# Designs tried in a protein design chat: VHH binders against Rho GTPase-activating protein conundrum (conu). Part 2

Target 1, 207 residues: Rho GTPase-activating protein conundrum (conu), of Drosophila melanogaster (Fruit fly) (q8t0g4r359to565)
Amino acid sequence: VSINALIRRDQQVTGTDSSLVPLFLEKLIGELLRRGSREEGLLRIGGHKQKTELLYNELESTFYQNPDNLDNLFRTATVHELSSLLKRWLRELPQPLLTNELIQLFYQCHTLPSIDQMNALSILCHLLPPENRNTLRSLLSFFNIIINLKDINKMNVHNVATIMAPSMFPPRYIHPSDNNSIAEQVRMAAQCCRLTNILILRGEKLF

## First folded at step 4 (VHH; framework vhh_8h63_2)

Design f20 (from b07w with I28T S53Y)
Fold by ESMFold2-Fast, scan of step 4:
Structure f20 (fold): chain B 207 residues (1-207), chain A 119 residues (1-119)
Amino acid sequence: as target 1 above (207 residues)
Amino acid sequence: ELQLVESGGGLVQAGGSLTVSCAASGSTFSIYAMGWSRQAPGKERELVAGITYGGSTYYADTVKGRFTISRDNAKNTLYLQMNSLKPEDTAMYYCARDEYSWGYDFDYWGQGTQVTVSG
């Protein structure tokens, strides 16, 4: 389900238009921070595969349910299963978080001189639909909270950027051509990690 | 996380053919770059073939023209078709994935399937 569709459904179920971020994401980030912010290797360590599959399937079937159902579901999962769920949800969105329209422009910012790169990234963030922009902002805020606790959880900005880059820039949107060599894809991956690192470090300044 | 289970290995005569398979479960198989590596006793592990999520392929010079890597995303299965096998192809064959789908460093490995070429 798309970010826009999730928000519209959440507004219908809750009867409120105040939030521009999917309720699922707000609940997931809250649970990850409450239980996992001090957990060594948060986001890096994978959860139990079968449990993560069940969790993902249950969420797809219960997105149209009472918000309390999400709290109960999340309480049965480990923080590593919740981390795996976040990464999977982002990668399996029907359109990428950075949108079909703008993801290539975000990626092309890697070609810009440093002096212009930040300005271009800021402009692209402002061009995102409000739902995508607020969702991105929430994720970047979440990543910065984790990084601020790096002495405990051992996750610095490079670790988080490397782990999250494929979810922010899913490969199918960056090199959709089947003619891209493996060497080219390696270079593209490095650029996506670098861009994700910049997005995290600049965070609120981009919006 | 993704789990990988190799199968299809066995004993084959020089000049023969064999197909090894890798069944994947867990995270969506199609978003990962996948590969086949091999390791013979006393030798370093060698990446012999790779395939991106989009189907672009890589082959080591030692196997180019003889081996064919392919994937079936509907079945979550990776294949390596090995033709014109030589005794030096004898090794444990490992299915691998790149967590970031780039083919840079294959970081997840299966348990392996043994291929022995006589003759």
Scores: ipSAE 0.000, ipTM 0.109, lowest interface PAE 17.3, mean pLDDT 77

Design f22 (from b07w with G50S)
Fold by ESMFold2-Fast, scan of step 4:
Structure f22 (fold): chain B 207 residues (1-207), chain A 119 residues (1-119)
Amino acid sequence: as target 1 above (207 residues)
Amino acid sequence: ELQLVESGGGLVQAGGSLTVSCAASGSIFSIYAMGWSRQAPGKERELVASITSGGSTYYADTVKGRFTISRDNAKNTLYLQMNSLKPEDTAMYYCARDEYSWGYDFDYWGQGTQVTVSG
């Protein structure tokens, strides 16, 4: 289910045009901040694979049946399982958060010197559909709240960028399947981490 | 299909050293991030060290400065060199593979090898 479809369903259920960010994401981020913002290794430490899989499957079923039941779904999960759920949800979107149309252009910004890179990233953020743009802005704000608590949770911008880069730039959209050299994979991973780092640090200036 | 088999565990005196190994068979070992986790009876499993396909490493604060993770892609083998061992290092040590997140979300685990530190 796309970001646009989730938002449309949320509006139908609430009866208002209240937000351009999926309710699922707002509740998940809220839960992660309430329970996990001070947890060492938040986002880095993986949840139990089986429990995360069950949570994801139940989310799919519950979301289509009763989106108001998200609080019950989250209550039994650890913050690490909720972190894994966030990363999986982003990776499993029908199209990447940065969109099919723009993700390659976002990635190519790694070739630009810093001032041109900043300008290009800002333009690309403004070209995103409002749903994607507001979802991205929400995620970057969430990451910055975690980083601001780094003395407690031990998660600096580099840690968050490295962990979240595969969800921001899923490899299937960035690395064509034509060459499996380790050097190419490492290089692309490094570029995606660097770009994710820049998006986090510059967040509000890009919009 | 990938299989992970740990070896090298055993009994060691406090202050001693031990190397555990993980032999990977099946698909291409070199593309995965690899790690070591441990679990003592009645305690949660903790990640102690990881290494990316490119060689970047992570260590838990509990083992930093004492343990060294390394990989040999030609032999499809992962190593954990453990120095200055303490009784609290006693645990089952598990080899792990991460296909997608560069060592931050492990998705496959071996059967483990027991390390016991007396003292």
Scores: ipSAE 0.000, ipTM 0.141, lowest interface PAE 14.8, mean pLDDT 78

Design f24 (from b07w with I28T Y58W)
Fold by ESMFold2-Fast, scan of step 4:
Structure f24 (fold): chain B 207 residues (1-207), chain A 119 residues (1-119)
Amino acid sequence: as target 1 above (207 residues)
Amino acid sequence: ELQLVESGGGLVQAGGSLTVSCAASGSTFSIYAMGWSRQAPGKERELVAGITSGGSTWYADTVKGRFTISRDNAKNTLYLQMNSLKPEDTAMYYCARDEYSWGYDFDYWGQGTQVTVSG
């Protein structure tokens, strides 16, 4: 289900239109911050695979029927399972968070000098649909809170960027050439990590 | 190999203006993104302004509207015009070069030039 569809559904169920971020994401990051901000290896340590799969399936069945049950679903999971759920949700979106229209332009920012790159990334963030822009802004804020506690949780900006890059720039939307496929994959991964790092560091300044 | 030498720092009264300069030698200046950072005692180094080879500029919120970065490719010189100076602007100012045209940060810092704003 798309971010826009989730927000529309949230508005229908709650009878309010004040939130421009999916209720699912608001509750998930809130729970991760409340229980996991000081947890060593947050976002890096994987949750139990079977439990994460069951949680995702339960979310698909229950949330779309009754979003108010999110609190119950999250309470049964470890912070590592919730972290795995976040990464999976981003990866399984019908289109990437950065959108089909703009993800290639975000990626191509890796070719720009540092100041032009910062300016281009800011422009691209402003061009995102409001739902995607606010969702991205919330995620970057969440990542910065984690990084601010790095002395406790051992997660610096490089750690977070490396782990989250495949969810921000899913490989299926960034296509390597057939020429030098291994070198291309390494280059792609490095550039996505660097761009994710910049998005996190710039954070609020992008919006 | 790009060598950077900063100059133009000094003591100035609050509300005053000062221009610091950075002379580049050793390689082609015009192809590099250039910037200015500053560091006050006991504080982290802060990137305050940057300019690309094409002339696009960026400024930190702390200096936006007061500082202007510019370059003269014919003279291989980078400038920072500082207006409406505040005591908070007191710092060692460093000229930086982006080692790679597509880099994320500035790789080389010169020795710096001290700017002190009184009162």
Scores: ipSAE 0.000, ipTM 0.132, lowest interface PAE 16.2, mean pLDDT 77

Design f25 (from b07w with S101D)
Fold by ESMFold2-Fast, scan of step 4:
Structure f25 (fold): chain B 207 residues (1-207), chain A 119 residues (1-119)
Amino acid sequence: as target 1 above (207 residues)
Amino acid sequence: ELQLVESGGGLVQAGGSLTVSCAASGSIFSIYAMGWSRQAPGKERELVAGITSGGSTYYADTVKGRFTISRDNAKNTLYLQMNSLKPEDTAMYYCARDEYDWGYDFDYWGQGTQVTVSG
């Protein structure tokens, strides 16, 4: 289910027109901050693969029928399983958060000098649909809250960027060819990490 | 392109032990989450064990306490130590990795190695 479809569902259920961020994401981020902000290795430590798969499947099959079930769904999960759920949800979106139209342009910002890179990233953020832009802004805010507590949770900006880069820049949208060399995969992964790092650090100034 | 080659399977008696290995190529092995899945004839594929790049592990309830997953990043090798084997453990065992993922899903698999446990 797309970000737009989730927001439309949320508006139908809650009766409000002002939500531009999926309720699922708002509740997930809230739960991760409430229970996980001080957990060492938050976002880095994976949850059980099968438990995360069950959570994702339950989200797909039951949440859209009754969003109130989110509280029960989250209650049964560890913070690491909720972290894995967030990363999976981003990667399984019908189109990437940065959109099919703009993700390659975001990626190509790695070729630009620092000043031009900042300006290009800001322009691209403004070109995102409002739902995607607000969702991105919420995620970057969440990452910065985690990083501000790095002395406790041991997650600095480089840790968060490295862990979240595949969800921000899913490889299938950056590496369309199965013929990429190992060296090329390493370079692309490094560039995606650098771009994710920049998005996190400069987030407030990009919007 | 990354290649995964499993080895070490074979015939073993119930209660016995066996170690299977998975050799991978390239310098980026250390960044992947790796795992072992198995499939018996007529059954669904089951993830039995996983290990992240940082060494955190997962085990299916069916193997927890009997199997141990480990990795050697310097040798680009993944291991599964199987103890107290049961006839129900008979399956083709596949090595898998997550490309730029951290344990959500395994998107690349090897050819497999057969493990047969006799009663």
Scores: ipSAE 0.000, ipTM 0.151, lowest interface PAE 14.3, mean pLDDT 77

Design f26 (from b07w with S101E)
Fold by ESMFold2-Fast, scan of step 4:
Structure f26 (fold): chain B 207 residues (1-207), chain A 119 residues (1-119)
Amino acid sequence: as target 1 above (207 residues)
Amino acid sequence: ELQLVESGGGLVQAGGSLTVSCAASGSIFSIYAMGWSRQAPGKERELVAGITSGGSTYYADTVKGRFTISRDNAKNTLYLQMNSLKPEDTAMYYCARDEYEWGYDFDYWGQGTQVTVSG
């Protein structure tokens, strides 16, 4: 389910039109901050793979019928499984967070000189649909809270950017070819990490 | 779900050679890009070598010319042949694969295999 479809469903269920961020994401981020902001290796340490897959499938099958079921889903999971769930949810979106239309332009910012790169990224953020823009803004705020606690959780901006880059820039949307060399994929990964790092560091200034 | 188990590590003298292997199970091995990553105590994890399903290879500058990555799709096994080993190659070696995309987001599934180079 797309971000706009989730928000429209959330608005209908809650009776409010003010939120432009999916309720699932708000609750997940809240839970990760409450339980995991001081946990060493947050976002970096993977949860049990099989259990994370079961959680994702249960989310897809049950959450859309009853959002209150999120409390039960989250209660059964470790903070690392919730981190894995966040990454998977972003990667499995029908359209990437940065959108089909703009994701290539975000990626191509890696070719720009540093001065122009910052300006281009800011412009692209403003061109995102409101739902995507506010969802991105919420995620970047979450990442900055984690990084501000790096002395405890051991997660600096480079660590967060490296871990989250594939979820921000899923490779299938950047290079559509199925026959990529590994050298090209490693180079793409490095550029996406760098761009994700810049997005996090600029944070609120992009919006 | 693809599971990876590393083996073949051990103690070797500087200038020697060693081959580590990774046995894959659970999914079709041949379609994935695979790689080897290493981590020494107190250091960041480093991707040292990678190989695509089509056989294209990548090597980190630190190991280029000394290490050779290869795969046996019939046996679902990945190999790293390490020659001219140096004390600085001492690390835990991890098998990596791309769970969702080719070689872009490597996952580390095993406990690794320890390689110690004396010298």
Scores: ipSAE 0.000, ipTM 0.158, lowest interface PAE 15.7, mean pLDDT 77

Design f27 (from b07w with S101T)
Fold by ESMFold2-Fast, scan of step 4:
Structure f27 (fold): chain B 207 residues (1-207), chain A 119 residues (1-119)
Amino acid sequence: as target 1 above (207 residues)
Amino acid sequence: ELQLVESGGGLVQAGGSLTVSCAASGSIFSIYAMGWSRQAPGKERELVAGITSGGSTYYADTVKGRFTISRDNAKNTLYLQMNSLKPEDTAMYYCARDEYTWGYDFDYWGQGTQVTVSG
């Protein structure tokens, strides 16, 4: 299900205008912060693979039912399973969070000098559809709350960026060539981590 | 120094199974993220599967559901169980390590073991 479709469904279910962020994500982030913000290795430690697959399939098959159903589902899972669910949801979106149109431009920002890179990333964030832009802003805010508690949870900006980079820049959108060496693929992954790091550090300044 | 030595390759018919293994000489094997890459004739090396120190795994789309990566830290050994083999799986298979990141930023590779799938 796309971000736009989820937001539209949320508005229909609640009978009012909701924020331009899926309710699913708001509920998931809220649960992760309430239970997991002080947990060592949050986002880094994987949940049980089978349980995470079942959670993801249940969400997709039940079409993201009402908020009470989401709250109940999330409370039955461990914080690490919810972290894995977030990463999987981002990776499995019909189009990437950074959009099909802009993801290559975001990636190419790695070639720019620092000041130009910051300006280009800000411009690209403003060019995102409002749904994607607000969803990205919400995620970056979430990551910064986790990083602010790094002395307890042991997750600094580099840790969060490394773990979240494949979800922000799914490899299938970055690696168009099957002829890339493993060294080139590793270099591309490193650049995605650096860009994710910059997005997190700049946070609200990008919007 | 760390050495990675692959073994278990060979000739197998399409639809068959094969397990390749990688023996590490270092006592600190358990802290590394490890992976398998492969290089087919005329192509560059491709990441096939990875496993972190904590046991989280990654698989390339081409092998997902058919291959299983695992590690035995007590024996300093990495495994790749390959099921439902296809002719396009024919390649030299390399064991690799990444000391620090989940991104599978490999910094060392073994010498490889040849897997040939006939069809």
Scores: ipSAE 0.000, ipTM 0.125, lowest interface PAE 11.3, mean pLDDT 79

Design f28 (from b07w with I28T S101L)
Fold by ESMFold2-Fast, scan of step 4:
Structure f28 (fold): chain B 207 residues (1-207), chain A 119 residues (1-119)
Amino acid sequence: as target 1 above (207 residues)
Amino acid sequence: ELQLVESGGGLVQAGGSLTVSCAASGSTFSIYAMGWSRQAPGKERELVAGITSGGSTYYADTVKGRFTISRDNAKNTLYLQMNSLKPEDTAMYYCARDEYLWGYDFDYWGQGTQVTVSG
């Protein structure tokens, strides 16, 4: 399910038109911050694979139809399973968070000198649809809260960027060909990590 | 759904050779890029080798010229041939399948196979 479809459904269920971020994401980030902001290795430590698969399948089949039950779905999961769920959800979006139209332009910012890169990333963030822009803003805010607690959770900006890069720049949108060499894939992954790092560091300044 | 099972690890003398294998089941193997990562106690996990569905390979500088990655799509098996082994190659070796070969995050991981190289 797309971000737009989730937000439209959320607005219908709640009777409000003010939210431009999926309720699922707001609740998931809230749980991760409440229970996991001080947890060592948050986002890096993988959750139990089987449990994460079950959570994702329940989300897809049941909870998009009844978001009021998300709190119950999350309660028995560990923070690491919820972190894995977040990464999974982002990677499985039918359109990437950065959108089909703009993701290649975001990626190509890696070729720009530092000041031009900052300006280009800011412009691209403003060109995102409001739903995608506000969802990205919420994620970057979440990452910065985690990084601000790095002395406790041991997660600095480089750690978060490296782990989250495949969710921000899913490989199928950067190099859709399965015939790309692994060396090229590794270089592209490194570039996506650097771009994710910059997005996190700039954070609110991009919007 | 996907299961990755590593095997072939063991104790080997410096200068020796060893082949580790990864058997994949539960999904089609041939269409995915595959890799080998390793982690020694107290060290960060390192991607040492990778191979695309088309057979293109990548090697970390630490193993280039000594290790050879290969795949057998008919047997759904990934191999890492390790030659001229050094004590610093001692690590748990993990088979991984992912769209990315990040070294930090993979869609699927095996349980690992221990390789110990003595002096």
Scores: ipSAE 0.000, ipTM 0.186, lowest interface PAE 13.6, mean pLDDT 78

Design f29 (from b07w with S101P)
Fold by ESMFold2-Fast, scan of step 4:
Structure f29 (fold): chain B 207 residues (1-207), chain A 119 residues (1-119)
Amino acid sequence: as target 1 above (207 residues)
Amino acid sequence: ELQLVESGGGLVQAGGSLTVSCAASGSIFSIYAMGWSRQAPGKERELVAGITSGGSTYYADTVKGRFTISRDNAKNTLYLQMNSLKPEDTAMYYCARDEYPWGYDFDYWGQGTQVTVSG
């Protein structure tokens, strides 16, 4: 389910149209911060693949039938399974967070000199649909809270960027399936990590 | 095709040391985070150590200060140096990585190497 569809469901269930970020993401980020912000290796350590799959499926199929079901799902999961759920949700969106229309332009920012790159990334963030823009803003805020606690959780901006880059820039949208060059794959990976790093560091300045 | 082959397990006396290694056939090993998990008979698998593509490390509290994870990207090899071994460290040790480059869901495992600590 897309970001805009989730927000529409949230608005209809709650009777309000003020929220521009999916409710489950707000609750997931809140739970990760409450239980995991000081946990060494947060976001880096994976949970059980099968358990994460089950959580993802339950989120999709049952959340809006039983609105309090999210709390029950989160209670049964480790902080690492919740981290895996976040990464999986981002990777499995029908359209990437950065959108089909703009993701290639975000990626191509790697070719620009530093100042032009920062300006271009800011412009692209403003061109995102409001739902995607606010969801991205929320995620970058979350990442910065984790990084601010790096002395405890051992997660600096490079660690978070490297972990989250495949969720921000899923390879299927950037890398052609028939590209067989290892050097090109490594280069693409490095550039996606660098761009994710810049997005995190700029944070609120992008919006 | 991805292959993870663990080796170096064996029987060790309590207080001893052992190094296990994992040879990866992946041609882009350097962009993957790698980990070591273990499973004792009748117990659930646990992640004991992880290392990112950039070299940052994680250790479970049960092994912190005793185990050291390292990687050699030129040899496509992951290592776990185990010191001050205890009988409770007895387990099958598995090398792991994510399906996707730069991912940290350690969901792809090798066949494992048995470590038995006596005493």
Scores: ipSAE 0.000, ipTM 0.309, lowest interface PAE 12.2, mean pLDDT 80

Design f30 (from b07w with G103D)
Fold by ESMFold2-Fast, scan of step 4:
Structure f30 (fold): chain B 207 residues (1-207), chain A 119 residues (1-119)
Amino acid sequence: as target 1 above (207 residues)
Amino acid sequence: ELQLVESGGGLVQAGGSLTVSCAASGSIFSIYAMGWSRQAPGKERELVAGITSGGSTYYADTVKGRFTISRDNAKNTLYLQMNSLKPEDTAMYYCARDEYSWDYDFDYWGQGTQVTVSG
């Protein structure tokens, strides 16, 4: 289900319109921070694939109908399964977090000089729908909390950017049906990692 | 069409060493994150080691200091060097590939190679 659909559902359940981030994500990030912020290899280590798949399918099939029960659901999973769930949720969104309309423009920012690149990324962040913009902002904040604890968890900005780049820039949206050379695929992957790195480091200044 | 073929398993005395290998075909090897998982009889699969396309490695606490994962992109081969083997390491060892190259939510699994540690 989409980010907008989840937020609309949350507003109906809570009777408020103040949150522009899915409760699912807020609770998932909260659980990851409580249990995983000091775990070596957080986000890098994969969880049990079948259990992650079952968790994701349960959430999708019920349309996240019991947000109040998410805390109990998440307690049944390891921190690494919750990390895998986050990455899977981002990859399986009906459209990418950066949106169908803007993801290619975000990617093309790799061609710009540093000052212009920063300005272009900021403009693109402001052009995102509020739901996507606030969701992105929450994720970048989460990544920065992890990186601030790198002496404990061993996850620096390059580690987080490399791991999260495919969820931020899913390959199917950057390079959907092209049979590019190996060198081209590696180059594209490197560019997505660099852009994700910039988004993380500059996060607060982009909004 | 991606094929992962494990080899190198066998019977080893406790304290011994063994290297298992995984030959990959049908896809571009160098851009994918690769890993080794194991499954003991009656147990769930456990991820023991992972390596990214860039060479960064992960190890489960149960094998840290004893196992070494490595890759040879020219040969499309993944390796797991296992030292100081214990009876508890007895399992079927599976090679896995992550389609997205940067996380350990593995998409493809090989048929496995049996490692038995006696002693």
Scores: ipSAE 0.000, ipTM 0.178, lowest interface PAE 13.2, mean pLDDT 79

Design f31 (from b07w with G103S)
Fold by ESMFold2-Fast, scan of step 4:
Structure f31 (fold): chain B 207 residues (1-207), chain A 119 residues (1-119)
Amino acid sequence: as target 1 above (207 residues)
Amino acid sequence: ELQLVESGGGLVQAGGSLTVSCAASGSIFSIYAMGWSRQAPGKERELVAGITSGGSTYYADTVKGRFTISRDNAKNTLYLQMNSLKPEDTAMYYCARDEYSWSYDFDYWGQGTQVTVSG
């Protein structure tokens, strides 16, 4: 389900104009911060794969019928399973968060000198549809809250960027060709980590 | 390279006011986010205020409502207006440029200007 479709569903179910961020993401981030902000290795430590699969399937099958049960569903999971759920949800979006139209332009910002790179990233953030832009802004805010607690949770910006880069820049959109060398794929992954790092650090300044 | 020179520090009585200034040279000032940090003896450096190129501001909870950051791009100058000063505000105040934010760590620093609050 796309971000736009999920927000439209939320509005229909609640009977009010919700924010431009999916309710699912608001609830998930809130739960992760409430229970997990001080957990060592948050986002890095993997959740139980089978349990995460069950959570994702339960979300897909029941969330839209019982939105009030979302909080209860999340309480059955460990913070590490919720972290895995977030990463999976981002990767399985029908269109990447940065959109099909702009993701290559975001990636190509790695070729720019620092000042031009910052300006280009800011412009691209403003070109995102409002739903994607607000969702990205919420995620970057979430990452910065985790990083601000790094002395407790041991997650600095490089740790968060490395872990989240494949969810922000899913490989299938960066190097869809299997003809790329292993060295080229490693270089591309490194650039995606660097760009994710910059997005997190600039955060609010991009919007 | 960008050079930052702070001035305006001094001795002031508790409850008083003081404005510190930072003159920037060697680069285009208007495109940078700028900030003020302070460091008291034996303590870690603390970011107290920040201002983006577009004029959006940030303040640390310790100074909110008392300090005001502003910039004059025509004069390449950054200001920090400090009101209702407390002895706890005694510190060396540093002007800083932020090319990109490292959890409020800045890339370039000036030499600092000492602010001492008595009383």
Scores: ipSAE 0.000, ipTM 0.092, lowest interface PAE 20.0, mean pLDDT 77

Design f33 (from b07w with Y104L)
Fold by ESMFold2-Fast, scan of step 4:
Structure f33 (fold): chain B 207 residues (1-207), chain A 119 residues (1-119)
Amino acid sequence: as target 1 above (207 residues)
Amino acid sequence: ELQLVESGGGLVQAGGSLTVSCAASGSIFSIYAMGWSRQAPGKERELVAGITSGGSTYYADTVKGRFTISRDNAKNTLYLQMNSLKPEDTAMYYCARDEYSWGLDFDYWGQGTQVTVSG
């Protein structure tokens, strides 16, 4: 289910215009912060794959229709399963969070000198549809809260960026060719991690 | 791309030791976070141990103090040294990789190697 479809459903259920962020994401982030913000290795350690798949399929098949059911579903899962669910949700969006139109431009920012790179990333963030922009902003805020507790959870900005990079820049949208050399895959991964790191560090300043 | 081949499984008596190995080919081994998962009949797959590119390790509570994960980047090989084996350690053991250096949310798996602990 797309970000727009989730927000549209949320507006229908609540009878109000949402903050342009899916309630699913707000509830998932809230649960992760309540139970997991001080958990060593949060986002790094994965949960049971089968259980995460069942949670994801349940959410997709019910079209996220009952917000109260989200609390019950999340309560039965470990924080590691919820972390895996977040990463899977981002990777399985019908289009990437950074959008089909802009994701290659975000990626190409890796070629720019630092000053131009910051300016370009900020411009691209402002060019995102409001739903995508606010969803990105919410995620970057979430990552910064985790990083602020790094002395406890052992997750610094480099750890978070490396783990989340494939969800922010899914490889199929960057280099879709199966014939990419090992060297090209390594370079792509490094650049996506670097860009994700920059997005996290700049955070609110990008918007 | 990266190919993972597990070996070293077999039958061992309770209280014994066994080392399973995973040979990686087709890619630069040293940049990946690597791990071992196991699956016993009728149970879900369990992450047993993980090691990041930088050498940080993780162990499931069920194996802490008994199992040791290590890597040899020069040989492109991952190891799991299993000590004080129990019948409940009987499972197929799978070598796994994360596409990026720090994650332990594994998406690529080998064929597995069977470990049977009798007792």
Scores: ipSAE 0.000, ipTM 0.259, lowest interface PAE 10.2, mean pLDDT 79

